# Designs tried in a protein design chat: miniprotein binders against q56419. Part 16

Target 1, 326 residues: q56419
Amino acid sequence: MEGRTLEEVQEEVFKRHGVLVPKKELEDLAKALEEAGLLLTEKVEARLKEEEEKLKRERPMRLAGLSYPEGEREARAFLEAFRASYPGEGEEARVLLMPHLEPSRVPEVYGAALAALEKTPPPERIYLVGVAHRPLKEKAAALPVPFQTPFGPALPDLPALQALDALLPFELFNTPLAFREEHSLELPLFFLKGRFPEARVLPLLVARRSPELGEALKVVLRDFPGLLVLAVDLSHVGPRFGDTPLTRTLAEEARRRDLGFLERLAEGEPEAALAFLGANPTRIDGVEVVASLLPLLRERKGKVLAHRLDLEAPTLSAVGAGTLVL

## First folded at step 14 (miniprotein)

Design ke8
Fold by OpenDDE base, fold request of step 15:
Structure ke8 (fold): chain B 326 residues (1-326), chain A 104 residues (1-104)
Amino acid sequence: as target 1 above (326 residues)
Amino acid sequence: SPIEEAKRLIEEAIRLAQEGREEELLEKLREAIKILIENGASPEEVAEIAFRLAMEFVRRGAPPELILRLIKEVARAAEAAGASRETVQRIAIEAYERIREEVG
């Protein structure tokens, strides 16, 4: 019996379920299945189905105890420490661009976001727009369930989510499994929930630019006012991303691109920000999100609070992160 | 005319709504929207028909969630009829705005 390769199983699962199961998880499952004499594919499918059914009720924490503390007390201390890492004061945000990078890599950038949130009146709801690092069935998706955090569940704004879905020319509630491990929502949500425990959340992912999302959100935000959060990283340069090891020249280019992007956004010129990037040679993560939200970003002036290009020394790669308030 | 037929179907849908026959209502709605889209109705014309049905729901005390569901069903029907994404969104937004203006 020609055992399907793990790659074939991964591809099949991806084709059927739109989920890229990590090879390691498949390996672990394969070992367990080999020991159990069960067909890998059936168990993987059953597990994914079970996980999908669970995601109909809640999205559990995946990075608790890794990227942030699981316990509430420790989580609060974590927030305070991150806030302390940014020496400045924030500004009131109607739109907040913040990173979704591992918090420990760019503490002051998250600190700047917290500083902005300190000056922001508690919103009724937070439109949290992350980047889909996994394929979506549509250009964008939402998960209308509670997201677990150390501060309790972030509850979905179901009415606003329903309104958004109604105004989109596609099914908003697609690809629930893409949310399972998506850090672009989980990490920012930790900070947001910690600051605004009573705010409802609209967890949104963008895989590809959707002008339709921006048009729909423009209407929804009018009738369902709230804080718009763009959880996006900036440049991705170095070997992990297909470049040579980080050099001064490459770092300067990444910073130039990051800052030039953020500054144009701060001027209320999101189209100019996108145009400035062109082919996006430094792979700014947030371009598809910004391109989707143009109607919401136009003419909004703001301020860049923080920026960092953080070196990942083991890979000689770097990721840009920034905090922008509008 | 196809437009008159679509209007008749919406009137039937309104009657079905009165009877609590949601599935049959949705069928009539889908048929009406299909006729409109296939006959080159503007997004505004399609939205107006959706609006008329929505007003009947509102008159009956339908919650906002049901109205939003109706808009989504109109959008789905337009998509199923082969309308472009732009057209579908225009229909949905126009219907939504019209309903909002009337209901407050």
Scores: ipSAE 0.793, ipTM 0.918, lowest interface PAE 0.5, mean pLDDT 90
Fold by ESMFold2, fold request of step 15:
Structure ke8 (fold): chain B 326 residues (1-326), chain A 104 residues (1-104)
Amino acid sequence: as target 1 above (326 residues)
Amino acid sequence: SPIEEAKRLIEEAIRLAQEGREEELLEKLREAIKILIENGASPEEVAEIAFRLAMEFVRRGAPPELILRLIKEVARAAEAAGASRETVQRIAIEAYERIREEVG
């Protein structure tokens, strides 16, 4: 009943069908529909509460058997195949930018990340910063629980997470459900845990730029040293993302934006990298993460190891991915 | 005097910390911080409170987890009292750095 009174509905039914439906029957129908809607809502809410309680204890694999193998033996072979997709050598990283795009779409970009990890001393912990694809209650969030992988659980660094929470002007542990299906953590974590099986993890998400996160992380990284990983994708262009169909011109602009962004980051100039993008016309995914982490990126020079703008032929669209070490 | 009342509450919180009465000290701490924020205390003045209480906990052998919880409770109280998020973060970082410097 779209804002009509029961009497108005009764009149319309009579006018259209010649049948006078008593007010009580219309009232009964309206109540039944409301009850059915409330019951469906209650079932959904109950399930979400159950999932939230489970996520307070662990975060299970969601992409095993889909994006990577479930078994440990097969998963190690998978890592080796990805490393082989990048025949070059890496460089030591204190900060690593890597993608979260489906690994099979950009194998050499993940391979470059693995090459960098080969040159990187095993860290005690990994600060894994992804992009929230579901709303967060704050600008950023963490989930201080084990994340399951084929290589065993990635254990949280609880002391570092507690320190980070204490230095933020908001509650860090604020939106467990946002982590349930978050591939920007799960996909990079597969590669990171495979190479650093003893490292603990700080699984972090950014929804909106948070200068507060960067200031707090600068302090926490000093006292809890580790590898900082920005798990972000680059340009998103084409009809899937609201553009005209992908053209050679649009693809070249996306590559230019991706590489210009990465190169300015590699010069230790994250503000210049953001300014280069302007209104971000190719929708580089990593902007909010980089903007949050400015204090950790300034003056840190490095190298772009790989880049690919990957074509999605069915959608006439493309997504960029890159590997940067700082 | 509001500031004198806040000082009395802080001294009571310190005594409660010495007795290991954590929940009772948090009540006094929250009220003291509220008074200080409402009367224009600087972030450094509020951080000093966290530092004083933390030193009592350190002297009694408290684990780092309790010290971090104390810093967070001070930050929460400041936010609840109306401090900006910038001010809250300054309080938390200043307290953390001060405690770290003393504990080594």
Scores: ipSAE 0.809, ipTM 0.923, lowest interface PAE 0.8, mean pLDDT 90
Fold by ESMFold2, fold request of step 15:
Structure ke8 (fold): chain B 326 residues (1-326), chain A 104 residues (1-104)
Amino acid sequence: as target 1 above (326 residues)
Amino acid sequence: SPIEEAKRLIEEAIRLAQEGREEELLEKLREAIKILIENGASPEEVAEIAFRLAMEFVRRGAPPELILRLIKEVARAAEAAGASRETVQRIAIEAYERIREEVG
């Protein structure tokens, strides 16, 4: 009964089927459906609470055997193959932008990230900032637990996470369930942990732009130095994303916007990069993360190492991915 | 006067900090912050409270984790009292920076 009274339902049934159902019977049916829904809700809530409690201890691998190998030996070979997909040399990164798209779709883009990590002194910690694909209770969130990888657990930097939480005007540890299946952290983490097995991690998600996060991180990074990683994808175009089927013109526009965005970031001009996108008609994924982290990106010059706009043939759509060092 | 009541609560919180009575301190702190925020205290004035309390904990040998919890409790109290998120964050950062400058 979607906004209808029982009398309206009764009349509709009579109009369509010629049967007058007594109000009592309709009332009994509505009550039974409500009671069944309450029982399902209670069971689902209990299951979610159990899962949430498990996530307060650790975050298990969800994509092992799907996006990357589960075994350590195979995982190392996987990393080497990705590095080989990018024949160039990297540059040292204090800030690294890398994708979270399925690795097999953009192997040279992940390879470029590995090349940058080769030139980067091992950090004590990594600030890994992904994009929340599930709603958060706040603009941003963290999960202060070990994240499992084929290379062993990526341990949380608890002192840095506590400092970050203390400097935010909201609770940082607010939505554990949002991390359960979040590939924007898991996929980049595989590469980062494989290259820096001793680094601790701050696993962060952004749902909506948070200037407060950027201000807090500027202070925390000063006192807890480390590598800042923006784990974001670029343009999303085509029917899967609400457009007409991919055309050459749409693909050229998406590539132009991806590269223009990255190049402005590489010039140390993150506000100009955001302004360049305007209403973001090709749906570059990283906008909310970049907008949150402006204080960390200003005046940092660097280089775009790789870019690909990858075609999804079955959906006539495409997704952009890039590697930027600052 | 609400401001005079807030000052009394702050001095009680300082005394409780000197005695290591954390829960009683937090109760006084929350009420004092509420009064100050409702009466237009600046972020710097509220941060000064966090700084003074933190110094009592430092003197007693408190670990950094406890100091960060104190900063967070001040921020929580300010938010609960209706301060804007910008104001809450300025309080927290100001307190953190002052404490860091003092103890290194």
Scores: ipSAE 0.821, ipTM 0.923, lowest interface PAE 0.6, mean pLDDT 90
Fold by ESMFold2, look of step 15:
Structure ke8 (fold): chain B 326 residues (1-326), chain A 104 residues (1-104)
Amino acid sequence: as target 1 above (326 residues)
Amino acid sequence: SPIEEAKRLIEEAIRLAQEGREEELLEKLREAIKILIENGASPEEVAEIAFRLAMEFVRRGAPPELILRLIKEVARAAEAAGASRETVQRIAIEAYERIREEVG
């Protein structure tokens, strides 16, 4: 009944069918529809609240058996296979940029990250910075709970997380539900926890660039040293992302932008890397994270270890992934 | 005057901190910070309040978690009083640095 009064509905039914439906029956139907909608809303809200309360205690695996094996022995073999996909040597990292794209799509890029971790002394903690795929209440968020992995729980560094929260002009622990299905943390964490089983984790998400996050992290990393990981993807091109179907020239452009971005980061020039992208026409995923973390990236030189622009044949689209050590 | 009222509230907050009366302290703290922000106090001046209160908690053996919560409460009070996010962050970082310098 779009904008109609009950009387108008009653009149139309009578004209069409010769039946006078009492006004009370139409009112009863309207009430039943409203009640059904209210009850459904209450059920959805109750379910979401239950999930939120669970997330205040731990973050379970969501991708075990889908993106990586559920069992520990199989997970260890999985790591070894991915390392073998990159035959080169890594370099020690104080900052690691690695993807969060489905691992089977870019095995050598994850293998390069593992190679870098082999050269990296085990850190006391890992600052894992992913990209929020669900809205956050603020520019950034954290979830200070254990994240389950096949290698056991990745425990939060609660003192470092509390210090970070205290130094931000917004509440850091602001959107637990955004972590429920967030693969940009879960997929890199599998690899990180497998190589550094004793490291604690600061699981962080960025939704929008936050200079405040970078200023706070500069202080926190000084007092709570650790490995900084930017878990980001690169170019997103093709129809799935609003472009024409992928062509060789579009793919070459995306690759050039990915590598130009990474190389400028490798020179310790994060502002130049952002300026190079301008309006970010190939939608490099890492821009908001890099823009947040400028104080931690300046003057830090390193090397690009791997890159792939991976084709999504069914969607005629592609996504870039890279491994950078600083 | 407003500034003398803020000073009186700060001294009462310090006394409450010495006595471990955290809830009563927070109300005095919020009101003092509101007055200071409304009257143009610098981030450094507001951060000194957090520093002075933190030293009383340290003297009582408070864990680092409680000290960090105090910094956050001072920052929250400044935000509620209308300070910009840039100013709020300067307050929090300044308080943290001063406390860290004294305590480690």
Scores: ipSAE 0.815, ipTM 0.923, lowest interface PAE 0.7, mean pLDDT 90

## First folded at step 15 (miniprotein)

Design ed2
Fold by ESMFold2, look of step 15:
Structure ed2 (fold): chain B 326 residues (1-326), chain A 116 residues (1-116)
Amino acid sequence: as target 1 above (326 residues)
Amino acid sequence: GDLIERLEELAEEVIEYLEEHGEEELAEEIEEQIEDIIEALKSGDTESAIHILTELAETIARVLHRLGAPYELLYKVAKLLARVSEEARELGDEELFRRAWEAAIKAYDLARELLE
């Protein structure tokens, strides 16, 4: 009955089924559906309010026992196994690009990130920039609370977050519920907290490109130096993402797009990296984050340590992941 | 769309602070300028209004710093200037965009000095 009168519905039913439904019966049905919708709305609103209140105090683990072990001893062994999956050596990172894809799908890519962290002096704080998978009220957001991990809570850097908010044209602390299930922060954070247990965190999400965020971060990093982490995935190709079934040609194109993007970033050319993607036909996930952070990426040269385009056999689809140090 | 509301909220805090700290004449002058800026914004003369607002906010930041105001109030001035900078960018006024952003950084720096 959305956008139709009851008489229009009655006419449509008659046209399709040859039956005249009395207007009173349609009115009774509409009333019953409205009442049921009202009760569901109140129940949903109450639960969302409850969840939001919890998020004002802390962000609990959602993926312990699913993506990584819940216990600290097992979690530490898990980290070492992932490091061993990448036999190479890392390089010191001032900026680290790493995935947020399920760790077991790309173990050597996370291992490469750990190798880079081994070469990186422990930072006082980590600027962790993920991709919002739920809508934000603004272009970007933060949640200034402890994030639980098997290695203890990752404490927020409240002074740095306050400073960042002061330089943004919008309220930084704007969508707590978007963080509830956000794996683009939780999965990288497990690895980062495991290697830098004393570092505080700025947990940031980008929904839409925000040049203002990059300019503000440039000022804040001057006064609050730390490690900048872009927690992003690369190509998304195949039927799950609206393509034909994954073929060698599509997979080769996705790999070419991923590596071309990463290589241009490694040359300190983030604008060229974005231009290389054009309309982004393989749906590289990191575009909005890179576009937001241009001032922090320009002229910073580095190296691609790892890349994998990982097959999702049940869906005949694939997702790319990489590790880049700058 | 809420620049007027943000300005009104900041103005209330700034004026109250100045009156409490013996700057009644300055508080009156600032209040008058804010009323003129709000009228210009409501009439659609946005570019001229934000030019004047940038100058006023720079003055407010210096006065608050001189008086030893809470650093949070200077952070609010910086945030207003960041919003003004974004408005100037949307209007295509590149010079004001840069000036307002530099002013936002300056207000931020003044807040940082008070924290030290």
Scores: ipSAE 0.882, ipTM 0.955, lowest interface PAE 0.5, mean pLDDT 92
Fold by ESMFold2, fold request of step 19:
Structure ed2 (fold): chain B 326 residues (1-326), chain A 116 residues (1-116)
Amino acid sequence: as target 1 above (326 residues)
Amino acid sequence: GDLIERLEELAEEVIEYLEEHGEEELAEEIEEQIEDIIEALKSGDTESAIHILTELAETIARVLHRLGAPYELLYKVAKLLARVSEEARELGDEELFRRAWEAAIKAYDLARELLE
């Protein structure tokens, strides 16, 4: 009944079928449909409420058995295989940029991250900053609960999270449901928890660039030192992302953008890295996170350890991933 | 709107704390200043109001620290100042933006001292 009155519907039925359906029968049908829609809405709302309540206690694994093994023994073997896929050595990181792309697609890029972690003294805590794929009520958010992993729960650093919240103009603990399916935290966390099983975590999401987050983190890191992790992907090109099918030219451009971005970050020039992307024509995923964290990235020099632009053959598309230490 | 609500909520906790700890005259003075600030915010005199609020919040932080207040209350003062700092940025008052942010860090630092 898209803008039609009941009389118009009645008239159309009569023209089509030669019968006059009483207005009361049409009214009853419309009422029943509205009531059924209301009941479905109540069911969805009740489920969302239940999920939100669960997230106030813990964040369960959602990708175990899909992206990484469920059992601890198999998970340890998984980490070793991924480290082995990167033949190089890492360097100590105070800041680590690593991907959140499906691990099997970029094994040596995750392997490079593991190599960096081998050179990094175990931190008391990890500031894990991912990309929100669901809307947040604010520019950024945290979820102050244990995140389950095959290696046991990654415990939140509650004092550091409370301190961070105290320096933000908005409530940090917003939008718990946005964390329910957020792989940009879960996938990197598997690797981080596997190598630093005693580190506490600040699980953070950025939806939109937040300079206030970076300024607050600069103060909090002074008092709560730890490892800063930017869990971001790089270029997204091809039909899945609104482009023509992947060509050598498009792939070369994506690689050039990815590496130019990473190399400028490695020189301690995050503003130049963002400016290099311009309108971001290859849709590098990490721009909002980097733009939020400028005070923490300026003048920190480092090294790009790995990069891959990974082909999705079925969609003729590609996603870039990299490992950077600062 | 949001700033007024946050100020009202913090004020209730601060005033109650001061009264419980023998600072009833100071609590009255602070309450009166907060009411004036809220009135100015409601009338649209926002830039002037947040200049005064920044100075008042700095005083509140020092008093709470002197009295050994719960560190959480000082964190709330820091958070209010972070919100004031953002308001100043939106108004284009760069000097107040920096002053309020420095005050937020100071209140945070005082809270950290109490956690020792």
Scores: ipSAE 0.852, ipTM 0.946, lowest interface PAE 0.7, mean pLDDT 92
Fold by OpenDDE base, fold request of step 19:
Structure ed2 (fold): chain B 326 residues (1-326), chain A 116 residues (1-116)
Amino acid sequence: as target 1 above (326 residues)
Amino acid sequence: GDLIERLEELAEEVIEYLEEHGEEELAEEIEEQIEDIIEALKSGDTESAIHILTELAETIARVLHRLGAPYELLYKVAKLLARVSEEARELGDEELFRRAWEAAIKAYDLARELLE
C-alpha cells in the first residue's frame, strides 16, 4: 500500500473484484497488515538475532547439497572431478586468486586452482579474502568461528585474527550476518579445506577498499605465515548487471578487461591492474579486494592458469572467472 | 567521536592497570594528558591532538610492556594507534600517519614479546 490512498485501494478492489470494501474494513485490514508487517518485522528481527547468536559459535553450510555435495565421500569425488577438468599442471602459490562463482559454471577454473594447490605445501593457515555482496558496517570484516564443510569444520586462526584486529583502525569482528550466506567464502573454502584439511582459516570479507587491511596483513603475515587466497570473480556483464544482452563486442571487452587485469597482477603490478580498469565498466568483482591488498601483491610475479567468461543463458549475462598464482 | 570514545575506553583500562600496579603518579599524568587531548580533539585542534596522542600511546605501550601487562591491553594500544594513523591520513599528514602506524606496529611487537 505504499503511496496509495485508502480510496485508491478501495477503487482497485472494486474494479478487480466488484466488491466495495468499506473504508473502515480497509483501514482495519491496513492496520492488520501493518500489525502483521510489524509482527513479521519483529519475527524477522528475532530470527536475525537468533541467527546472529548462532554465528557466534559456527557458520553452517548454506550451499551443501546445492553447489557442492554435503557428504564427504561425494565431496571428495567432486574435488577429483574438478581437478580433472583442468588438464594442466599447477604452480606453487603464495597468493592464489580464484573464483567464487557457482563451481559448475567454471569447473576448469576451479580445477586450475586445485592444480596450484597440489603444488603448494600445506599452509598452517589460509587467509581467505572474499567479496562482501552484502553491506558491512566497516570496510572489511572477519568471522572468528568454525566454518562447516563436508570435510569437517574449517577452524579459525584466533591468534592471527586477533593480531590483525589489533592493527586495524576499525573493529574487524563486525557484521556477522553478512557471513551467513556469503558464497564468496563458502565456495572457495570447500576446495581449500578439501585440499588442506589441517589449515586454520582467516575468513575475511571486503566491502570497500581498505588499504589499511593490506598493511595490517603484511605485518601479521610476518608472524603468522600462510597462504593468501583472493576469492574474487571478474567481469559481470549483461542485463543482470545493467547492460544490454551479451554481444560479441561486450564479451570481448569483458575478456579484455579480465585478462588485462590478471596479466598485470601476474606481473606484480597491482596498481597498474587497477589503473587499467579505470571506472571498471565491466564490474570486475575483485577490485576492492585487490585495492585492499596492494602491499601483498606488489612485485610478486606469477602466472594466469585459467580464465573463462561464463554465459548465464536465461539472463543473457556473463561472469568472468580466473585463476592466478603469485 | 569514534576516536574519542575509543580513547576514553582505553584510558580507563590503562589508568586502572597502572593504579593497580603502583604507577599512580604516571596514571595521573596520563589522565591529565588524555583530558587535554580530548579537549583538543573537541576544539578542532586535531593535528596537534593526534601528534601528542601518538607520543603518549607509544609511551603507554612501553610502560605496559615493562610492567608485563596482558598482551591484549597492548593490542588495544596498537589498535588506537592504528586509528590515530587513519585520522592523520584523513588530515593529509603523511608524516604523522607514518609515525602513528610505526608506533602501532611497535605496540603490536611489544605485545607479541609478552606472548613469548
Scores: ipSAE 0.881, ipTM 0.954, lowest interface PAE 0.4, mean pLDDT 92
Fold by ESMFold2, fold request of step 19:
Structure ed2 (fold): chain B 326 residues (1-326), chain A 116 residues (1-116)
Amino acid sequence: as target 1 above (326 residues)
Amino acid sequence: GDLIERLEELAEEVIEYLEEHGEEELAEEIEEQIEDIIEALKSGDTESAIHILTELAETIARVLHRLGAPYELLYKVAKLLARVSEEARELGDEELFRRAWEAAIKAYDLARELLE
């Protein structure tokens, strides 16, 4: 009971309803509610275990019909519309930073990613590194199963995943349920699979910075070359994220931090990019991923193709997204 | 705890492989060293134990490679060494951290050679 003794509850019931409920009956009711809650927890746990077993076989689409079309023909038209939203040319990427924000909010940022992919030779595999939005048992995780897309299943690169696991001090395949609704993989994958339908994928999540992941990937990429994709968003500012309402000053600060971060990455200086953010007061989403992948980002120069700080007018908040090629 | 369990699991597989391939004397030598390492880990002498473990794991990797063992077993040796490297980092021993990581890469490279 919320800060009340059984005697206080008994007194309130009597005052409001004219009935004196014996203390023992209130105690029995409280016990029964606790037991019922335990039974409901067991049902939830059983259903989660069932979902976990399904995820050991495949990862189904969760956002088809919501964030992108379910049918292949419509999905291809969708890609072309996003490409058209970016009126520029891309550059070849060995590393691509792209968002995982809802595509309709930042169409030209996803369009810039597509422009970069047009200039990129089809890779044998894609190292897709997203941001875990659910807890992981370890600092990072992978799910070695097909991810469904409107363009067919994105098949896992099992040999490369096995090699990566062999160089990590923890079990890489550790939290299947964290992948169930993880949009930071599903949304970028739609664009990547649409452009590179034959590429295999290493679907990776980072929950907390893992220097060991970056060191292991440096070795694995030597033997299993491919496209490295950082699927991250940038600043998160405004009341939804714990700030005062978005002002011109706060928005300009967020944009300045987003661009300063991206430009330092483009200079091949990932440590300087992280240092530039300091305590990360605008909550750039990609910090843990970049901090994990330092060995793969050092000395790799490139170009910022697009950036947008997208306003959420109803919440007086904003989220930044960018496209960077290295 | 965690390191001991990983070492015990790998040791069982390595010893069984060596015995199946006529290396019974080497299997006994390795088993004895593993027991000593485990006792040192249990007694809290972790830095000394992981120095010895690194050297033993390097030897195991070379032997398994020479015998043409399944590459998966060498991957398990590499993974143990990656865990040892993390233990060294937690202890603040930079020299051992780098040594164990280099050993993990070498075991991984030997596994890759068997695949080819």
Scores: ipSAE 0.878, ipTM 0.954, lowest interface PAE 0.5, mean pLDDT 91

